# VH-VL binders against q7z443r523to685, part 22

Target 1, 163 residues: q7z443r523to685
Amino acid sequence: TSLNMSTHQLTITVNVTSLEKSLIVSIDPDSPLLMTLYLGFQYQPNCTHFHLNITLPKDKVWQKDEEYTWVLNPEHLQHGIGTYYITAVLSERQEGAQQTPSLVSVITAVTQCYYWEIHNQTWSSAGCQVGPQSTILRTQCLCNHLTFFASDFFVVPRTVNVE

## First folded at step 6 (VH-VL)

Design s58 (framework fv_levilimab)
Fold by ESMFold2-Fast, scan of step 6:
Structure s58 (fold): chain C 163 residues (1-163), chain A 120 residues (1-120), chain B 111 residues (1-111)
Amino acid sequence: as target 1 above (163 residues)
Amino acid sequence: QVQLVQSGGGLVQPGGSLRLSCAASGFTFSSYGMSWVRQAPGKGLEWVSGIYSGGSTHYGDSVKGRFTISRDNAKNTVYLQLNSLRAEDTAMYYCARDIFGGYEDYFDYWGQGTLVTVSS
Amino acid sequence: DIQLTQSPSSVSVSVGERVTIDCKSSQDVLYSSKNYLNWYQQKPGQAPQLLIYWASTRESGVPDRFSGSGSGTDFTLTISSLQAEDAAVYYCQQYYTIPYTFGQGTKLEIK
């Protein structure tokens, strides 16, 4: 879905129902767009009140689809299950412009690393973490052991409001 | 207007070191990423290393651990430190203006190239 | 790593003819409606010069006889009405993932 950022910000609502998987937040603007995302639990965050933030596009990526992707592991969702709010604020650094509002697509997904566990003849996630280079299309797995790997991901229902 | 002027090439023995420089003018250097691309005699192009405006660095698989890219924004210069040189590193080395962060995604201006020869 | 395969490796044509150069990627390079595939021209003794970016967008100053097409994994550079100054080696390049990679090049000779 594409949304207009006419007031320099938008709000994303995410309902977290499990802390066993990582949350992937992907923002896909129709043109390059410098922004900061703020995370809040049960409240709408802003630039002076938030518990996590990230500036997009990321400047250290391996693949283009990482540029506007924020990976939130269970350790980052410290308040547990419930409703999280993300406020995206446009940077004043955009080239000076009374231009049309940018269209922004927002996708959220959850993912987890799995590997084949030979002893039990099954897939396991033990000893693995989802890495920051993950996207909605692929999962980076950071593991403490060597084995055969697979990954999965699911699209999480989302609500987005333009402010 | 935009110009990239390279220096620092030469002949070196295997295992030796060289430092390549690329001096930029005609644009706001600190706002752009820079890359190094090499070309062995009679062969094709190979991307070697890149540095983004924010300072993040990346390397091609053949040079990881041996080459180091750096920049000095006050001098409008990007550098490539070549260590533990091998005969297969013999090439013309080009610096190029690299756009990253979803703005342009290509190498639009290239330096004239500097030859690095690794032999006995 | 993404591998780019160009064909043909060399081609010889006459002034005024049309030529096509193909570039095949081992992986999809499409993201957000843009194909991260660029084309460069390198004349003998010179540094490469950008011709086309995002698969089909012509760089400023590049003649309209140069055009790019394709999406995903299959890309083509077309030069209509060849001129003598078009003799060069042409390279495709992907900007989708690090390490950035180039095709092996296509040498275009004018008869």
Scores: ipSAE 0.214, ipTM 0.708, lowest interface PAE 3.9, mean pLDDT 83

Design s59 (framework fv_levilimab)
Fold by ESMFold2-Fast, scan of step 6:
Structure s59 (fold): chain C 163 residues (1-163), chain A 120 residues (1-120), chain B 111 residues (1-111)
Amino acid sequence: as target 1 above (163 residues)
Amino acid sequence: QVQLVQSGGGLVQPGGSLRLSCAASGFTFSSYGMSWVRQAPGKGLEWVSGIYSGGSTHYGDSVKGRFTISRDNAKNTVYLQLNSLRAEDTAMYYCARDIFGGYEDYFDYWGQGTLVTVSS
Amino acid sequence: DIQLTQSPSSVSVSVGERVTIDCKSSQSVYYSSKNYLNWYQQKPGQAPQLLIYWASTRESGVPDRFSGSGSGTDFTLTISSLQAEDAAVYYCQQYYSIPYTFGQGTKLEIK
């Protein structure tokens, strides 16, 4: 991944090499930072031109590691393999009276849910998808059948200072 | 000066209902989450419910389906509606300011407490 | 659910002595350089008061004799020189995962 910062905006570049796995994007500010993330394929998105968006921190979570995590399943990466751009736009209205964070850490990871398919004697992801409570520390697996599950992770950490 | 003033407690029969109120002042109420924490006589603290600045709610397992947390930002007040009350719900109920996703992530200000007694 | 276990359940010490209270979590409450573990003090007839947050950060107005330490699953609250007004029940609390949970409490008595 690649990170570029400008006033009130952060750009994350992600090279997607496989559509077999879900992309986990974690933005970790050193103090609360209200933002909206925009996704684009082969172009830099903005608030009026984007494929998908999310507002962070999420306002309903079960664990702290969910607050600034965006889960992008293969169906959300609809343009296929290639370079995706994520633009994070800082809200003009920040929560509380705290100063803008001086440090923002960005971590991207890929994950997928698997189960052992006895009939074909192989691992399969059919009937399962990665859930929205997933984070870089754990994968939520939502399956339409009951069986044994497993997951994989690949993590690429990056850090940038926010002025 | 931050203040949380509670009301609405009292005596009630098993199966009855009460609505607790917590009126806030001294801060921008709409920017904070609020929680309810209870304490049975002579016992420890138990988190009951929370409501975030955006309106999302969570409940402890012992009260799910019976209690409802809500807020009125125009009145700077958080409420806890207690239904189907049981003897084991007898406790001092505290409201607390909850900095959800915030800088601190703790309960920094607490109300004075409201006693709820459930007896036959 | 995350369970917090405090030790000791009760302790009696003299003014001027150092006292430590331990809190053990059933799961790590550490994420992104912070431990989501808080300490509260509750005096008889009063609401709890925040003492320490993020395991080791002292709340404004709290005397410097109070300090917190630890990471992950093992945490300690220390009172370096006990004062008479410190007689209270102390609770640890995790803010990492819903439902938020408290330890069972440690009663501190002055002898």
Scores: ipSAE 0.466, ipTM 0.753, lowest interface PAE 1.8, mean pLDDT 85

Design s60 (framework fv_levilimab)
Fold by ESMFold2-Fast, scan of step 6:
Structure s60 (fold): chain C 163 residues (1-163), chain A 120 residues (1-120), chain B 111 residues (1-111)
Amino acid sequence: as target 1 above (163 residues)
Amino acid sequence: QVQLVQSGGGLVQPGGSLRLSCAASGFTFSSYGMSWVRQAPGKGLEWVSGIWSGGSTHYGDSVKGRFTISRDNAKNTVYLQLNSLRAEDTAMYYCARDIFGGYEDYFDYWGQGTLVTVSS
Amino acid sequence: DIQLTQSPSSVSVSVGERVTIDCKSSQSVLYSSKNYLNWYQQKPGQAPQLLIYWASTRESGVPDRFSGSGSGTDFTLTISSLQAEDAAVYYCQQYYSIPYTFGQGTKLEIK
């Protein structure tokens, strides 16, 4: 969906039905747009009342598609299953005098890391976590063990990193 | 008008050090990222390092661990500290303005260049 | 690591002619309908100058005889009606992924 940010903010509603996967929130403005996202559970957050926030575009990115992506792992969704609200607030410190409204596209997705566990002959997510460089196009997997995949047999996560 | 004025180059022995400076004027320095791009004599361009408005730094593989980029927003200056210099580091070093990480996607203004020569 | 390959490496053309320079990327630099591919011009003894960004958007002050095209992995810089002052080395550059990388350059000589 594309939303007009003429009022300096917009609200995104996300219904979380499972805590087994990470939530990916992607904001794609039609022009560069400095903003802060605030997360609330069962309420619409603002700059003085929220439980998590992030400033976008991200400072440390490997690829362009990471700049406006917020990765929320199950540990970040502390209130469990239910409706979460994300309020995006435009910064007053924009590059150049941006006086006209900007059009913003919003995409939400869920993802998880899996690897083939030879000992038990099954797919497992144990010891792996979705990393902050994940986007709607690829998943970064941070694992605390050595991960093996059969590249010509199984469909595997797009990216895997052993940490 | 935007200006980037460079200094600090020179001739140095292998293993030596130099500190390059790039003084900016004509724009809100703290709001922009800055990069260093080098060019060996008669060769092409190589991105060396970048620093964003928030202070995050990145380096090309050839210089990681030897070079350090930093900035002083009060002085509108970006620096590149070159350590453990090798003959292969001989090049013209350019500083360039970019919006590393969000607003624009190119190097729009370049300094005049600073020559670094590592004797060999 | 994204690798950019330019062709030709050198070209010599007369004033008034049209020339095209190609840049091929080892992987796509397309994201959200924008190609993160820039073109720079470097005249002898000078710093590079930005010509085109986002593959086809001309920088302010750049003559309209310069144009960029392409998407994904294949890009072209076109200079119509060459002028003597266009003698330079032209570089493509990707801004999609760190480390940022440049093509090897194309030297354009005017006869």
Scores: ipSAE 0.098, ipTM 0.649, lowest interface PAE 4.9, mean pLDDT 82

Design s61 (framework fv_levilimab)
Fold by ESMFold2-Fast, scan of step 6:
Structure s61 (fold): chain C 163 residues (1-163), chain A 120 residues (1-120), chain B 111 residues (1-111)
Amino acid sequence: as target 1 above (163 residues)
Amino acid sequence: QVQLVQSGGGLVQPGGSLRLSCAASGFTFSSYRMSWVRQAPGKGLEWVSGIYSGGSTHYGDSVKGRFTISRDNAKNTVYLQLNSLRAEDTAMYYCARDIFGGYEDYFDYWGQGTLVTVSS
Amino acid sequence: DIQLTQSPSSVSVSVGERVTIDCKSSQSVLYSSKNYLNWYQQKPGQAPQLLIYWASTRESGVPDRFSGSGSGTDFTLTISSLQAEDAAVYYCQQYYSIPYTFGQGTKLEIK
């Protein structure tokens, strides 16, 4: 979906139905835009009333697709299941080659890391966390376990795109 | 007028240290990312390190743990601290301006280069 | 890491001729309709200078005879009518992923 950012603000609505997966929010402007995203639970946040925020583009990334991506793990969705609102506010001070804001594409996705657990013959996410380098194109999996007797763990990223 | 003026190179023995400086003028230094790129005699270009406008840093695998990039926005200067130098670190070292925010995503201005020679 | 391979490694051409330099990437550098691939020119004894960015956009002040093309993993730099001042080493560079990497370089000599 593409939205016009010329009004200096846009709102994204996300309906969270499970806290077992991480939420990935990707903003893709057609020209560089310095912006701050604010997260609210069951209310529309602003710069003075929010419970979590991030400034985009991120200043430390490993690939270009990370610059405008916000990863929200279950611990960040602290109010539980329900409707979350994200308000994106353009900075009045733009950096680099300043262009007239036109179109911004917004994609949200959910993802989780899994490994095959031979003991129970099933996929498990225990001991794995979705990392901050994750994007809608790839999931970074950070796991804290290893089998010394068998290499019976294999991490398989899963991604589900939401409208 | 954009200028990047380098200093701090020289001859050093293996295991030694050097600090390279790159003084910037003609633009809002604090708004730009800066990188260091090196070139061994007669060889190609190798990206060494980068520092973002916010101060976050990245390093190439060959120098990670030995080199430290830093910046002083009040002095419009980026530095590269070279420690535990090896013969293979012998190269011309260039500082380069790296566009913040990714409009053009390239190194548009380069310093004149500073020669670092590691030899016994 | 993304590896860039240039061909040829060296080429000798006469003034007025057309020359083509290829750069192949080990993975795609295309994201959001932009190819994060740049071309630089380095003349003997000088620092590199930007020629082309986003695979095909010519930097301000660069002569029209220089052009870039390609997408994804295969890229080409073309000099349509070689001038004596174009003798240099040409490098492609990817700006998609850290660590940023360069091709090995193509040395262009004038006959």
Scores: ipSAE 0.437, ipTM 0.761, lowest interface PAE 2.2, mean pLDDT 83

Design s62 (framework fv_levilimab)
Fold by ESMFold2-Fast, scan of step 6:
Structure s62 (fold): chain C 163 residues (1-163), chain A 120 residues (1-120), chain B 111 residues (1-111)
Amino acid sequence: as target 1 above (163 residues)
Amino acid sequence: QVQLVQSGGGLVQPGGSLRLSCAASGFTFSRYGMSWVRQAPGKGLEWVSGIYTGGSTHYGDSVKGRFTISRDNAKNTVYLQLNSLRAEDTAMYYCARDIFGGYEDYFDYWGQGTLVTVSS
Amino acid sequence: DIQLTQSPSSVSVSVGERVTIDCKSSQSVLYSSKNYLNWYQQKPGQAPQLLIYWASTRESGVPDRFSGSGSGTDFTLTISSLQAEDAAVYYCQQYYSIPYTFGQGTKLEIK
């Protein structure tokens, strides 16, 4: 769904129920929007208090759908299962010819990479990691062995508060 | 007034090297990506390489490992180092301002071009 | 890599006429309501110039007789009320995925 980001920030709330999958956060504006995202566990982060951050749009991308996507692997979700907060803060200086406010579409999803493990006759994620080029349209699988891969993808509920 | 002024072309033998330069003025150079696009005589356009504000670089498959793009923000200049040149690299080389990151996503200003001829 | 195919390869028309140039992409260049397809004009002896971006948005300073349309994989550049100065080669270009690619070009000659 699309939300109007007319203030200097918005907060996304996501309940992480499993550390078996990577969290994909997509914040797609309808017009160019320079922003910084901050991650907090059980607290609302800001520019001076956060676990992790990222500046969007991303500089090194292969495809357009990567520019406003943040990939959070289990190692990034170090506090375990529970409620994570992401605060998106607009840059005071917007570049190019664009101005705020903009409509922002927020999607959160989980994904994981698997391969068929012949010895155990099952799908396994061992030796595979979801890569930073993953988006809501495709999962990048980075594996330390050569095999046939598959991935899953599930949209997860989120709450967005635009102050 | 945006200007991109190119230099550094010429005639070289196969296996030779050249360094192309593109000097920018009229905008805040450090806030824009830059790309190189070439055109063989009588042929169409081929994107060669790009460099972005954070320093990341990309290359077309035909030049990867042989060409190196770089920039000097203090001099407002982007460079393309051409090594191990082949006859098929003969082309007019253009630099272009690359608007990236959801801003506008195109090449809005182009240099005048510099000719590279690889011949024995 | 994304391949762009233009048609026709060349066309000859008179001043005041209308011409359409088509560009077909091997895969969709649509993401988040934007088509990452651009059109450039190259006159003999000159560097290319941007005409249209995001499939249908006209660059500042480009006459309104130039228009772009299409979505996904099929795109069209239309030039109405042709002027003598419109004689050029026209290229479509995708900005969806690296490596960026161009169509082979369409040569427009004015009779």
Scores: ipSAE 0.350, ipTM 0.748, lowest interface PAE 2.9, mean pLDDT 86

Design s63 (framework fv_levilimab)
Fold by ESMFold2-Fast, scan of step 6:
Structure s63 (fold): chain C 163 residues (1-163), chain A 120 residues (1-120), chain B 111 residues (1-111)
Amino acid sequence: as target 1 above (163 residues)
Amino acid sequence: QVQLVQSGGGLVQPGGSLRLSCAASGFTFSSYGMSWVRQAPGKGLEWVSGIYSGGSTHYGDSVKGRFTISRDNAKNTVYLQLNSLRAEDTAMYYCARDIFGGYEDYFDYWGQGTLVTVSS
Amino acid sequence: DIQLTQSPSSVSVSVGERVTIDCKSSQSVLYSSRYYLNWYQQKPGQAPQLLIYWASTRESGVPDRFSGSGSGTDFTLTISSLQAEDAAVYYCQQYYSIPYTFGQGTKLEIK
């Protein structure tokens, strides 16, 4: 899914059906792109009207796959289930010279940390949260107890528009 | 032209401290990350620390808690504060321009190196 | 940490010959169709200088006789027609994960 960013804006539509999982948004450009993502619930956000924002690539990462990944935990999706819109806007002040139009891949997924609970003989997410170093390739699980972990990826239905 | 000029090395006893400096010119310093890479005599290269253009820092496992990287954008200079020095820290220390995030990810320009010797 | 292993540790070759230096990564350094593996040349008494980045992209000013290739966890630096000035130690480096790591180096001597 390669998209042309020559219009300087990209809109991602995500249908959130559960607030028990974290949303992972990955924007993978073919060349470095300084951009800001804006999150809106049931409306298309912009720089003056949004719930949350993030500037990409991220400052301070441990692995390359973190640079263009936004982790949205349930507390960030507090407006409920439904349609969320993400607007990505290219910065006018690109750090590097942009010679050719950039193509980007957009992937959205949901994940959650689970552990096997010996006492109840079931999988549980209690005491664990998805960490900020998570990506579509791996889930960072931050737990307040020692245990055996697992994670599950679910592709979230989405629509992507280049404006 | 891009230049990185290093200073601050020397001989110090175990447990001592030194501050290394790397003065940059020929580019917009504040837009680039910087790294320190060391090389013990006759040995290979070891990445020591890096600092992003925004000031965030990383350290190699062998120096965490002892070394501190910092920068002064007004002076176009990156620093490496070496504390609690050990004999195994003896090395040539290089600063290098590091393209964190927004460009190609490599060390494209290196300083001349400064020797740090830790011995009793 | 990602470990890089180079082979051979040293090699002696005549001017005009071809040499290959291999670098094996303990983990994938692939992200978004790019391998975050770089090659550096260090001549005696000098600081290292960048030759190749993204496994196969030649740095500006580097002679065409230097080329990089590889996929998966196996990477190769090739010098197609050795010159006397190519005597140096060559290092691979991964730029995928912190801490950044280097191979142990390959010493190239010209006969």
Scores: ipSAE 0.533, ipTM 0.790, lowest interface PAE 1.6, mean pLDDT 85

Design s64 (framework fv_lecanemab)
Fold by ESMFold2-Fast, scan of step 6:
Structure s64 (fold): chain C 163 residues (1-163), chain A 121 residues (1-121), chain B 112 residues (1-112)
Amino acid sequence: as target 1 above (163 residues)
Amino acid sequence: EVQLVESGGGLVQPGGSLRLSCSASGFTFSSYGMHWVRQAPGKGLEWVAYIYSSGSTIYYGDTVKGRFTISRDNAKNSLFLQMSSLRAEDTAVYYCARDIFGGYEDYMDVWGQGTTVTVSS
Amino acid sequence: DVVMTQSPLSLPVTPGAPASISCRSSQSLLYSSGKTYLEWYLQKPGQSPKLLIYKVSNRDSGVPDRFSGSGSGTDFTLRISRVEAEDVGIYYCMQYYSIPFTFGPGTKLEIK
């Protein structure tokens, strides 16, 4: 999706088909890019009309690949299955003295935590949720019990150009 | 063009306090994250602390956590390191360094000349 | 914490000869986009550290092409194809992937 530079924004469209999985949104600019993301269900959000927002890069991360990643758990996608829109708005004040990025890569993925349930000899997601340190390559699983865990991914890569 | 100049080093007794400063020029200081890195005599480099461009996010190395405080004054283009409960092990040359953070350009591209801190009786 | 190790720690070399320094990290430094946050710094005698290579293999501006970096995951190498007198100093690898950021112990390159 092409970006209108006069509005300093881009739009990401995500079709959510399951309420059991978490959505991971990764923005990978080719140089530092301060932005705010707005989430809308079945409409294109803006700074005055949205369900949720986040400012990127995240101020507190323990590993580099978390800084431009937004983790949206089922509790955040409470409007149900359907099309969600994310509008990314560029900040007027950019980090660093580098030129404005010309390329922004957007990757969206869905993931879910599973653990091996010994008594039933099967994989279960009960008592686990996807944590905020999750990324496109690594799922953080926060479980209320001690057990083995795993995750799966479905990725939809996209690339947009910012003039 | 781009410069970082450290100051405030000196001789301090164990248990004492010292405040280091780093003066930035030639770039938009308020747009960059900043680091403190130290080097003990004859030893390697040790990362000390980081502060985000706005001052909102701060990280410390395990050795200094709870004793050192990093801060910045963007209006004065200055970075600070307040050191307390100083130990002989804190004896080092202290460098400030500019951070290119996030995206493609992630590294410490500009370093100051260093200021020497000696903790001894 | 991510532990960085280097070998050798002392590297005497004849002028014009090649040199190689190895660096290992205790965990992978790979970012989701395929970028790896490993850097090499050179500290010449009496000087501040200077960036040589970022993201494993990218030379910083002004760094001669006789310097090259390679590696993936946890194992990395800095290579100098033809060592010159001006290359004397201590070489440090560094991971910029995880906080706290950590340096290797350094490799001292000296001319014989």
Scores: ipSAE 0.007, ipTM 0.551, lowest interface PAE 10.6, mean pLDDT 81

